# Ledger of designs, part 47: VHH binders against q9xw16

Target 1, 132 residues: q9xw16
Amino acid sequence: MSGWNAYIDTMTAAAPSIKRCAIVGAADGSVWARTEADNVFKASEEELKTFVALFNDVTQVPAKGADIEGVHYVVPRTEESLIFGKKENTGFFAVKTKSAVLIAVYEGPNEVAAQVRKAVESMQTYLNNAGY
Key: E = the ipSAE of ESMFold2; O = the ipSAE of OpenDDE; V2 = 0.75 times the mean of E and O plus 0.25 times the DockQ between their complexes.

## First folded at step 3 (VHH)

Design d15 (framework vhh_6fv0_2)
Fold by ESMFold2-Fast, scan of step 3:
Structure d15 (fold): chain B 132 residues (1-132), chain A 120 residues (1-120)
Amino acid sequence: as target 1 above (132 residues)
Amino acid sequence: QVQLQESGGGLVQPGGSLRLSCAASGFTFSSYWMYWVRQAPEKGLEWVSTINTGGGSTYYKDSVKGRFTVSRDNAKNTLYLQMNSLKPEDAAQYYCARDVPLPYRPFDYRGQGTQVTVSS
């Protein structure tokens, strides 16, 4: 394994409903780690650069939505370091730390979404406490 | 300096059990997530298990769920992996690894490993 794959493995083990996820640099959207093989996270470098820039002013995101893997998601609301989106039965949670953005794409109902959010926020807390 | 020393490996028959230990020093053990990873001959390094700082949350590779149990004793700076119902596919060099801050890789702080062989 390269990079931050241990965190990807930990998040997917904690929330098996995560279909694809990635850890990217907060400054530039560079991929540090992502799900592998059959669950590869397929966002372009340009799309990720645009996406991480949304954290510079999260208050504007609900009006426009967000794009991940070429899919446009409705963003109903944001928090200071959290953007989440919905499209039919698919959704995502993205959280920002000092140095990273964690993105998890899932499929399923609200119970599934709650589990995915907890996994992503737990990782966010750990990385922030580690200074990242 | 970060030091990790694994022990407890050996030769066991299919269906047998082994308990691996990892003695940690040179850092505040209780402040770090810890991992067990393994590497079979001609294969890449493979994640096996994660345990959080307090030991209350554990995570496992699908193929070892229900058979392996990770635990830690922060007072003794020791990480454990209890391996039950061992299969030939589990044969590998097993390493404990400390979580690492950026810009380091998650498994770069690991010990020399302990060899697990499963054979009839």
Scores: ipSAE 0.005, ipTM 0.278, lowest interface PAE 11.3, mean pLDDT 83

Design d16 (framework vhh_6fv0_2)
Fold by ESMFold2-Fast, scan of step 3:
Structure d16 (fold): chain B 132 residues (1-132), chain A 120 residues (1-120)
Amino acid sequence: as target 1 above (132 residues)
Amino acid sequence: QVQLQESGGGLVQPGGSLRLSCAASGFTFSSYWMYWVRQAPEKGLEWVSTINTGGGSTYYKDSVKGRFTVSRDNAKNTLYLQMNSLKPEDAAQYYCAKEYPPLSGRFDYRGQGTQVTVSS
């Protein structure tokens, strides 16, 4: 596995309800690592480029929602470095670091969402401290 | 103390080639996965390539696959990045890095880096 896959493994170990996730470049949405095989993160290059650009002005996101893996999510609110959304029993958390965007897609109730958020924010802190 | 010293950068025309080197000291080089990362003036820090302890497993950023080759010489404590078919988008300061603690996702020391410029 690549070194960036270790971040994926760390997040999924901390929150097993993460179904799919990826680490992408904040500037261009280029994939650094993502879940594969039975847990393939299926977002296209074009979709990821559009998605990371949302962090340039997060205040616009709740009005429009966000698209990940061809699924449209309602985004109830944003924070400066956090976008999260819901659609029925699925949801996502995405956080921006200096150089990366971490995206975790999960499935389950609100208790699961809290665990996923904690895992993603912990990894955000790790990457920022490492200069990424 | 851990030291990493990059070299081999320079100015090349599009389609040109460069070989970067990273001389490592102060740790057991053969026991660590190693990485190449880069930072362009208009971009953040980007991961480029990963190589495992023995050199048998390598991984690359999608945009450099087929053009870049990472390798290592554990007897010389040296990491390499062979860059072929260079594009303007590859212009950046290149750094080698090691991870500590292992599988933490934290990159330990980076050196001063070596500058790659692609211009005609």
Scores: ipSAE 0.000, ipTM 0.105, lowest interface PAE 17.4, mean pLDDT 82

Design d17 (framework vhh_6fv0_2)
Fold by ESMFold2-Fast, scan of step 3:
Structure d17 (fold): chain B 132 residues (1-132), chain A 121 residues (1-121)
Amino acid sequence: as target 1 above (132 residues)
Amino acid sequence: QVQLQESGGGLVQPGGSLRLSCAASGFTFSSYWMYWVRQAPEKGLEWVSTINTGGGSTYYKDSVKGRFTVSRDNAKNTLYLQMNSLKPEDAAQYYCARDLPPGYSSPFDYRGQGTQVTVSS
């Protein structure tokens, strides 16, 4: 539990529609930082290990979807180092950096999703440039 | 104004085939990924298939893989779904949907009125 919480705070300030988020290790899904209290990110360690492994071959993800916090999301397509999903009025964006995976869960319409994606991708760029 | 118009649904027996079409207008069709989604009675929307801008990359829901084929004709601004070996579980209202531009991230933008597929004897 370290300075990584500052990055969580930065993302949630940039996109207030982020309901829960986390920064996890790309190799093993270990939690480096996450939102807490009433906004606690609830994914299990086993679920996160499975989730980060999806970045080993993102082309397989649309066929199966992705699970975050026990919720199954439809992933209609993927981009390089980006997995995003939708379930009704809820969605997520997950991006991979050199050493980390950033996961942000949001709720709301298309305008909200666009803001969340920008916040997550901005942080991805920052962390990659910082060597993470 | 973005418009999507689905057609080609109908009543077929199990094992039958249908070809769905989606006519797109009001946007540069060739610049967008496209989707097929469906909704069965008493169920939520289900993603069925995805096709990229050029048609070279396609993705399918596991239960339709090998039976359904998505394709597109950018010259005609038309998206297609060839459905073979139809099963009762495939009965649903089928919609086409446009991906949002980069920076807008919710899929299933501007789906049309849909076309009904019924699988019964």
Scores: ipSAE 0.006, ipTM 0.391, lowest interface PAE 9.3, mean pLDDT 85

Design d18 (framework vhh_6fv0_2)
Fold by ESMFold2-Fast, scan of step 3:
Structure d18 (fold): chain B 132 residues (1-132), chain A 119 residues (1-119)
Amino acid sequence: as target 1 above (132 residues)
Amino acid sequence: QVQLQESGGGLVQPGGSLRLSCAASGFTFSSYWMYWVRQAPEKGLEWVSTINTGGGSTYYKDSVKGRFTVSRDNAKNTLYLQMNSLKPEDAAQYYCARDKPPPYGMDVRGQGTQVTVSS
């Protein structure tokens, strides 16, 4: 968690529409860093363990959707290392690296979602290149 | 300019079947992933099914898997949903939706078609 907060700050600075985000371990969903205080990421340890396991077979996810912070999201489709979901005025992007899963929850009009995806994918590329 | 027109809904008894159609116009239908979504009275939109551009990849909500089949005819610009073994919980207004390129999701345009399941 120490030191990983700088990556959280970088993502939120790159896409101000991100309301909450986290970096978690791909193997177990353990939190390495997350937004805190007024915009705390509120997913439970059990929920995150379930969520990261979705990356073991992303083809199952559109049928079931995904739960983050106790909110059930519709997942219309997935890509090999990307799960994204929508519910009303909220959405999320989650990407898997070698060792981590990055999760960003955003709120607002759909046009800002592209900026959120770009921020998350940029961090995914950086971490993969850094060996994570 | 984009138009989606749903049809084929109706009243059926539990265990019955219906086939829904969605006629698309105003865009290159064969270039878009398509969705079926539904809305029960006083509830939000619920995703039901996804089909890719060529029709070779399909996905379903768990509660409809094995009962519903999505398909498409790109030559006719038409999307279909075959619904078998209908349950009272399937009663809803059904809409087709065009994919907006990630990250936007579903674009619902039409008035939908109503499915009622009662005995």
Scores: ipSAE 0.000, ipTM 0.188, lowest interface PAE 14.2, mean pLDDT 84

Design d19 (framework vhh_6fv0_2)
Fold by ESMFold2-Fast, scan of step 3:
Structure d19 (fold): chain B 132 residues (1-132), chain A 120 residues (1-120)
Amino acid sequence: as target 1 above (132 residues)
Amino acid sequence: QVQLQESGGGLVQPGGSLRLSCAASGFTFSSYWMYWVRQAPEKGLEWVSTINTGGGSTYYKDSVKGRFTVSRDNAKNTLYLQMNSLKPEDAAQYYCARDLSPPYYGMDVRGQGTQVTVSS
């Protein structure tokens, strides 16, 4: 495991409703760290490469949606450096930093989503300030 | 209380047109992004289009691009969906939805919807 796993632990401690998450390279989708064991983040290298490329033009994402772990999510809108999606009781938040993309998958109602977003955005701010 | 009332659906031939309306009340309509979503009998809910608060930014599902146009009239608290060149695949119950305010995000579907049938 790389030292990046400490940041995974920080996010999941801040928002326990995160079921699975990963930190991947913004340029190529290479995995830097991810949740493991019973909460393993199950995205293929090709899926992650495709996913991080969505940040090249987030305005195109609502038309097509996004795929994470073989699950197709509806993305009704995007924000700068933020893609989020929903499918029934599951959802995700993904944010881009200078060098990384943070992806967090969660389950639960809107209150849970709010906590997950805060955890992901806090880590985004930290990593950007650290030069990542 | 938030209310959304859809209308304008009906039976149309392939290649025909319909204009759907959504009358909104109980919230500050001009402050919310709005959506159109649909559900066909054998499918789940599908997102169709998005429009921002001012109407200047719109987004569409790939299969409806160039055929559907979403618009809004904030003075009348009304959302519209102009549907041209309708295909059998477009047949569904259509709903409007308001965006949940950040950080919640999501499509808040309240109404009964309006039925669109496409057949010859």
Scores: ipSAE 0.176, ipTM 0.582, lowest interface PAE 5.1, mean pLDDT 87

Design d2 (framework vhh_6fv0_2)
Fold by ESMFold2-Fast, scan of step 3:
Structure d2 (fold): chain B 132 residues (1-132), chain A 119 residues (1-119)
Amino acid sequence: as target 1 above (132 residues)
Amino acid sequence: QVQLQESGGGLVQPGGSLRLSCAASGFTFSSYWMYWVRQAPEKGLEWVSTINTGGGSTYYKDSVKGRFTVSRDNAKNTLYLQMNSLKPEDAAQYYCARDYPPWSGSDYRGQGTQVTVSS
């Protein structure tokens, strides 16, 4: 009943430097939950569909970068289930689970990014273990 | 005390070649992925290339594939970028960057080396 919003709240509590985040379907980019109000995650349906398709072949992503909320991020490398990007003082981490993609947009230096990555990867592990 | 010092830039004609070097110190070079990034006037920072810790995996921006080759010598703590068939759009300040931490973006400590392509 609590739905997917509880996982959004858990990630933002663990890493306060997350400015916006979302949990979306891995197959189609459909939004399951996102930050709201002053921290609303503003990616369009079309953008999210394009973004989750990047996980079909992450090796192509560094050459092209990635777009989230109309912002183009440099993606210097990827891992099997992880895409991360940087643009000046902003960045994101996106991880794929069995059926979802978790996206967290943060602001701050690389030390802050470490906390954000840890929060996102911890949630990825939890959701995979829960069958998602 | 992370230090990165780029060198090897200069002026070349279109179609020319340059080899950039990055001397690294103050950290265990062999433990980090390394990047080459560039910035042209009026443009933001552009990622150019990535190399993993052992040098066996490399990645490139689409527009430089087949022309640029990144490599590293862990015994000498040095990163290289061989640039062939240079085009006017390659003109930029080139920086090497350390992955910091290894899981995230980069730590820009270098001052860069200027590449100019002009006929």
Scores: ipSAE 0.006, ipTM 0.304, lowest interface PAE 12.0, mean pLDDT 84

Design d20 (framework vhh_6fv0_2)
Fold by ESMFold2-Fast, scan of step 3:
Structure d20 (fold): chain B 132 residues (1-132), chain A 120 residues (1-120)
Amino acid sequence: as target 1 above (132 residues)
Amino acid sequence: QVQLQESGGGLVQPGGSLRLSCAASGFTFSSYWMYWVRQAPEKGLEWVSTINTGGGSTYYKDSVKGRFTVSRDNAKNTLYLQMNSLKPEDAAQYYCAKDRGYPPLGFDPRGQGTQVTVSS
């Protein structure tokens, strides 16, 4: 758990506009690590279980949207192993690896969103290469 | 006993190049993934690049991709960062960092770093 927090720190250092993030198990949504204290990632385990199941068929997600931390996000489109959403000035990027799902919630304009996406995708590549 | 010593920073004009070096001692360098991270004035610590144990897999922060190249020489226990087409946004204190082990669990920057200033 504390070990996995180093990946949270690496992602937030790469994209300081990430407000909250988590690394969860792809099979069950179990939390491996998340931001804490004033930046605590607030999603329940049941919400996360529902969220990670969306990766079983990402093509269905844009029609329904996605819920993270009790907030309903519009999902404009999906890519293989990537779900992202927008809600006014907030948004998220979520990517699936072999064993994990990385979720990053950010606030800011589209320029900020691009930086967050790239940080998340870089970590996805890194974890896949590490066997996760 | 673990020591990381960065060098090669300096003042350069926009569009210029610098090559950073990190001399490692006190551990089996060839057994660890290595990182470059930076901290700009008034900003947080930013991950810049990652290199695996053999040097065959490299990863970059998107804003530096195509401009920076990380490499390593395991025989010399040295990590490098070649920085081309430097921009004012690249000005920062640069640190090399050792991974905590396998599976990779993040980095531990130890040295004073090397200062990179980009000014016209």
Scores: ipSAE 0.000, ipTM 0.115, lowest interface PAE 15.6, mean pLDDT 82

Design d22 (framework vhh_6fv0_2)
Fold by ESMFold2-Fast, scan of step 3:
Structure d22 (fold): chain B 132 residues (1-132), chain A 119 residues (1-119)
Amino acid sequence: as target 1 above (132 residues)
Amino acid sequence: QVQLQESGGGLVQPGGSLRLSCAASGFTFSSYWMYWVRQAPEKGLEWVSTINTGGGSTYYKDSVKGRFTVSRDNAKNTLYLQMNSLKPEDAAQYYCATGEPYKFGSTYRGQGTQVTVSS
């Protein structure tokens, strides 16, 4: 598969609480890599195009929320290159790099979310340093 | 050490009003976004409202829009939630929270204040 699948594997190994994740193009939401099989990330290309456009003005996102895999998440706030959301026992973290958006969906309590955020932000730093 | 202490809860009839307060200490309050979250009986923790550092941007859970107003007084290190037109479904333990947003329902929240709505 593509070399980008190695980064998916790295993130899921670092935070086993990640249920599904993907790396997509920041400009168009095109999928570079995603989890597969029993953990397939199910967002459509159209949904991802809409989602990555949220990073053009993150200040508007908390008012309307965000949709991932057909699930509407409440977004309590955003932080520059970070959008995250919650819906009951599920949540997501999405970060923007120079060329990509990393999306990780997790399930569990808030303490689990800390590990997921760390993994996603570590990968964001790595990719930015690599020129992505 | 971040410390948050809620107050102002109580028993109110449907349609009534309550004003919740949260006293913050141990951090530079004016530099942090603040949140109100609640936990109803037999339910998980729910986000209710968000307010930015200066108080100029506020966000609300759909079911409370138009009824609740969040505000803050940075000079007093205090967060507020004005709750109007209270409904039975608003009955919950209410918490203020800060820090990493993914932790609002756990690590960086206060002890809570109970809101009961009954006729």
Scores: ipSAE 0.000, ipTM 0.196, lowest interface PAE 13.5, mean pLDDT 82

Design d23 (framework vhh_6fv0_2)
Fold by ESMFold2-Fast, scan of step 3:
Structure d23 (fold): chain B 132 residues (1-132), chain A 119 residues (1-119)
Amino acid sequence: as target 1 above (132 residues)
Amino acid sequence: QVQLQESGGGLVQPGGSLRLSCAASGFTFSSYWMYWVRQAPEKGLEWVSTINTGGGSTYYKDSVKGRFTVSRDNAKNTLYLQMNSLKPEDAAQYYCARSEPYRLSGPYRGQGTQVTVSS
């Protein structure tokens, strides 16, 4: 839906270093919106279902890491409602709202990562306040 | 000035044990989560373990779980990694690092200590 695509556009405008991102259902990982074309977010339905289930107990995630788009990321630690991962020059931030999980994959140095986290957390706050 | 100094590496046979230490200075050690990371020749940095500020929560890479134990002594500003049942795949330069958002290691990483596993 184009309505949900507006939130994708907002996040990518706020942090241009986001290479791919998606908004998915927290209960089942169903895709509500994602980047498309040359920036298509490539995660399968099964991978997303597995990924959103990680939010049921984020404290277990650092031991195993997390898989996004077939890439295994090291998750050194988690925070409440936040999973982030690193693999060389690539990383992701994922945050859970009441009804959704926002996933943003980025590339770049630590200053870039900080901007991406801020953009994702701002959207998390907005969606929670909007009842999502 | 943040400083981290690793020690305790060496040569062991498969199945052997080593205890690594990391002496920290220049920051409030007890206020930071700490990491152990490693790098084998021609491979990237690999996260090994994390410990929280109080030492009550620890996390491990799957392949070292049950064999390695991370601990800390905040009174001594020291981080430890007890390595048991060492395997050839564990051979690497081991580094301690102050936990920074988005980093496995960074400018707040020590010079490392070499672990070699050979018969």
Scores: ipSAE 0.006, ipTM 0.299, lowest interface PAE 10.2, mean pLDDT 84

Design d24 (framework vhh_6fv0_2; at its last look DockQ between E and O 0.01; V2 from the best seeds 0.00; counts 0 for: pae E 12.5 > 2, placed apart)
Fold by OpenDDE, look of step 4:
Formats: sequence, structure tokens, C-alpha cells
Structure d24 (fold): chain B 132 residues (1-132), chain A 119 residues (1-119)
Amino acid sequence: as target 1 above (132 residues)
Amino acid sequence: QVQLQESGGGLVQPGGSLRLSCAASGFTFSSYWMYWVRQAPEKGLEWVSTINTGGGSTYYKDSVKGRFTVSRDNAKNTLYLQMNSLKPEDAAQYYCATGEYYPFGSRYRGQGTQVTVSS
């Protein structure tokens, strides 16, 4: 394994509802690591480039939603370094660090969302403290 | 100079137990998430477990859940992996590691300790 794969595995293991994850460059959406094997994170680099650019002005995101892996999500609200979306029994949490965007796609009822957010934000805090 | 040194490996029968240790030096151990990885013969390096800075959050590969326990003693700069109910498929070289950052790969990793499971 290389790069950030250990952190991908860590996020995926944080909750059963987390299905796919990615760590991408905040500047250009380049993929640093993603879930592989049976549950591959399938967002294209072009899509990710567009996605990470949403963090340049998060206030506009609820009006238009966000696309990940070809799926359109409703975005109820945003924070400065947090974008989350919902679609039926699925959703995503995306957090921005100094240099990266961490993305976790989950499946389950709304009650699992809190655990997913906690997992992603825990890693966000650590990476920020580490300078990334 | 950053150093990681694994120990505690050995030969055990299926169902046996081992406790691995990782002695860390040359950096502020308590400031870093630590993780265990392993490499079996003819297989790639695979993630096993992660523990956060304070030890309050632990994460495990599905195949080792309920059998392996990761812990740390920040006062002793030591990482541990308690391995119970060992299976033949757990046989591998085990490494402690930290600081794997893209694009540079693993920042720090020890020389490893060998775990063999055989009847």
C-alpha cells in the first residue's frame, strides 16, 4: 500500500455504514487514495475537480446540490470546511483540510449520519494538526 | 532520528496468542496516529489496525475484529498489538507505521517482526 491508503481503510472501518471513501487534493481534485476492490470509489477526476471547487464558495452549494460518482445529492446546508449531501438512504460527508478533501459515502438511515460525520471530522482534525 | 522497532513475533499454533510491541523514538509519539500493517508471502502490504493519538479510538480490518486489540502507552512510546485466536492466514511480517503521506508513501515504518501460525 502507498500514500493515504491506510487512512482510507481507517475511515471505511470507522462505521459499517461507510461504503466508499476518497482522499483528494483540495486544489485540483487529484486522487490521493480511494477505496478499491469490491466497493470502488468511482468518481472521475473531472468530477472531483468540480467537487473540490465547491469549497471556494460553500454558500452556493445548497442551491444547486453536489454530484459524486454520477449521483446527485441534495445539500441541506454547508459549513466552511464541510459539505454533506443526502439522497434517499444514502449520503456523503466531505471535509476540507489544509491541503486535502476527505470524502465518505454512506448507506443507511439518517441515524447513522452522526457516526459518519464523527469519523471524517476526527481524521480532519488529526490531518490539520499534522499540517495537511 | 526517527526509529520504529517491532518485536514479539514468533511461531504459534492455530488458536494461539501473541503480543507485538513497537518501540518508537526520535519523534513526539503521542502526536501521531499509529497503525499496524502486515505482508504475507506473495501478497502486498495490507492494513491491519489504526489507533488515534490518545488511544480512545481504534480501527480494525474486518478479518481481525474481535481477535486483535491495538493499544498504546504514550508514556513509554510504545505501540502494542494483542493477537488472539490466531489463524494460518494471519501469518505475515508485521510492521508498525505512521505518517504515510501522499505522494511520499510511508514516512516511518520499522523492520517488522515475523508471525508464523502452523500446527
Scores: ipSAE 0.682, ipTM 0.861, lowest interface PAE 0.8, mean pLDDT 92
Fold by ESMFold2, look of step 4:
Structure d24 (fold): chain B 132 residues (1-132), chain A 119 residues (1-119)
Amino acid sequence: as target 1 above (132 residues)
Amino acid sequence: QVQLQESGGGLVQPGGSLRLSCAASGFTFSSYWMYWVRQAPEKGLEWVSTINTGGGSTYYKDSVKGRFTVSRDNAKNTLYLQMNSLKPEDAAQYYCATGEYYPFGSRYRGQGTQVTVSS
């Protein structure tokens, strides 16, 4: 998929409250695409390796939270392929596909979180159907 | 077995006060952000207030800022909303929710408590 950046654009268009997002490899956290320029997604490779490993047992994540871009989030809820994190008026959704993890960082009150979740889950479904 | 039970609603005059409570059980209350939302006729669920795990950070919808105060007592697994200077537009069914309420629908809310402001 030579157009990985197009998937970044699709997610940010679907939920304008997304400030930064990335598509990373589920096995190793390698960055396949991310928001760039004025909204650079800045998580280190080591941080991303740790982050994607959380999907190996999502039941352990609420007890300790998660770090993305050097920011610590409380994780109030997980599902088998989804981690939701919060810090003040910011948060993230991360979803796992067959090969990737999609990460979207947003700003806003709780009511915007549903828009962000819908955007990342729609892309999750699309990538799974495409074999990713 | 997450359970949330709202209470403290009632009928008040404009300018009056009410204090809502939300008793939580079946999860580690102190590990979750908590939210107040409300539903008025012909409007969807509307976010009112948010509080972080320790209670040190609070956030409010602009129309209630300065009038409403959210707080929590983690030892009692209880969330509170102090509502002062109530207006007719504040009349609604009020719900508490865990941090996953909006992304996951209403799975973690009680039946709500009704606030009525007479005019």
Scores: ipSAE 0.005, ipTM 0.166, lowest interface PAE 12.5, mean pLDDT 83
Fold by ESMFold2-Fast, scan of step 3:
Structure d24 (fold): chain B 132 residues (1-132), chain A 119 residues (1-119)
Amino acid sequence: as target 1 above (132 residues)
Amino acid sequence: QVQLQESGGGLVQPGGSLRLSCAASGFTFSSYWMYWVRQAPEKGLEWVSTINTGGGSTYYKDSVKGRFTVSRDNAKNTLYLQMNSLKPEDAAQYYCATGEYYPFGSRYRGQGTQVTVSS
């Protein structure tokens, strides 16, 4: 059991609308932990490398959107260390820490987005305070 | 009671210009991010532009960047979209929207204003 899997479990428990999530390295997109089995996070290594590089300049992201698990998401705006997007009933929130990027893919109406954001930002704060 | 009312649409030739307005009421306009979205006759809703609370940060869909300019007047509770160099692909019903994260949702859109681009 990887210790990082406990953080995946914490995020998914905090927001029931989260369907898949992952913790990846900020420098290279390497997977540290992800949801598995029926909820496996299916992003390729190359896609994740491209995705984490978006945090080098988040202001460029809205023009072109973002791709996760082969799905193209519209990103209407970004905030420092935060990228989020929507495609129909599916959305995501991704946050950057010192060493990691946390990605949570959720399903549901816009009203559930706040709880998903809180789940990833809570974990972002925890990991930053732990030196990650 | 969020209410949004768009105006300024019309018929223009390719290369023409239009300025859209959105009158907002029922909420503290200056405290919310605002968005423009559009829907072409045979397509779904498409995000076009975003503007932050103070107007200092703007974002655009790649295909409209350099041609469209979003702005706002918080004293008048009004959002604007200046559209230059209009293309046939820009023909759509245009809506203003507000929302905490996403502009897509019927409760946060007005009735829209029609933009037609043809000869």
Scores: ipSAE 0.616, ipTM 0.811, lowest interface PAE 1.3, mean pLDDT 88
ESMFold2 (binder alone), look of step 4: mean pLDDT 84; pTM 0.856

Design d25 (framework vhh_6fv0_2)
Fold by ESMFold2-Fast, scan of step 3:
Structure d25 (fold): chain B 132 residues (1-132), chain A 119 residues (1-119)
Amino acid sequence: as target 1 above (132 residues)
Amino acid sequence: QVQLQESGGGLVQPGGSLRLSCAASGFTFSSYWMYWVRQAPEKGLEWVSTINTGGGSTYYKDSVKGRFTVSRDNAKNTLYLQMNSLKPEDAAQYYCARGELYPPGTDYRGQGTQVTVSS
């Protein structure tokens, strides 16, 4: 029952193609909120700690790719505070705020990916403006 | 206004080489990351390679690493893909593209150039 679950609900309402998502601490990858039940986000603590550390130097990520929920994603490029990847019909967008990392996993074509990106970037802007 | 025109495709035997070119116009080519994507018959679009604005950073699909080399000439507004050691599974329509996402679906893509690999 964290208040952070309301932000998960807001993101999934904005982009229904988000299959699973989480809000984690930028410093350590600790889970603040995640989707549950049929949409449970299945990343381990070790994986999340490794993942958030990628934001320390996003320029190295395309050479290595990224792992989320035990799935290795190709990351063809990064932007400052944004990592995204694709594997077949599955993809993700992850954005860093001052104190959090938002991760959204989706399934579908590029039209769906564009909607998911807008949803996570909107939440990133909101949280940064709120001091998070 | 924005145009991308691919060329250089053709028929080669397995183990052969081709060099693809993409001529860009109607935008500031040097300001965009560029991509090569391909589509084989009865398959979806597949990302092949990415090159950053200056050409100093390049990225490849695992199955083409060591065989394909992407490059660009910003003075000529041209993107290239050197393809060596071609395999039957490389046969596809090849497109150059610019955009925010990969494979690009919401930005400009060229008309493509056909690559066929057979005996």
Scores: ipSAE 0.000, ipTM 0.209, lowest interface PAE 13.6, mean pLDDT 83

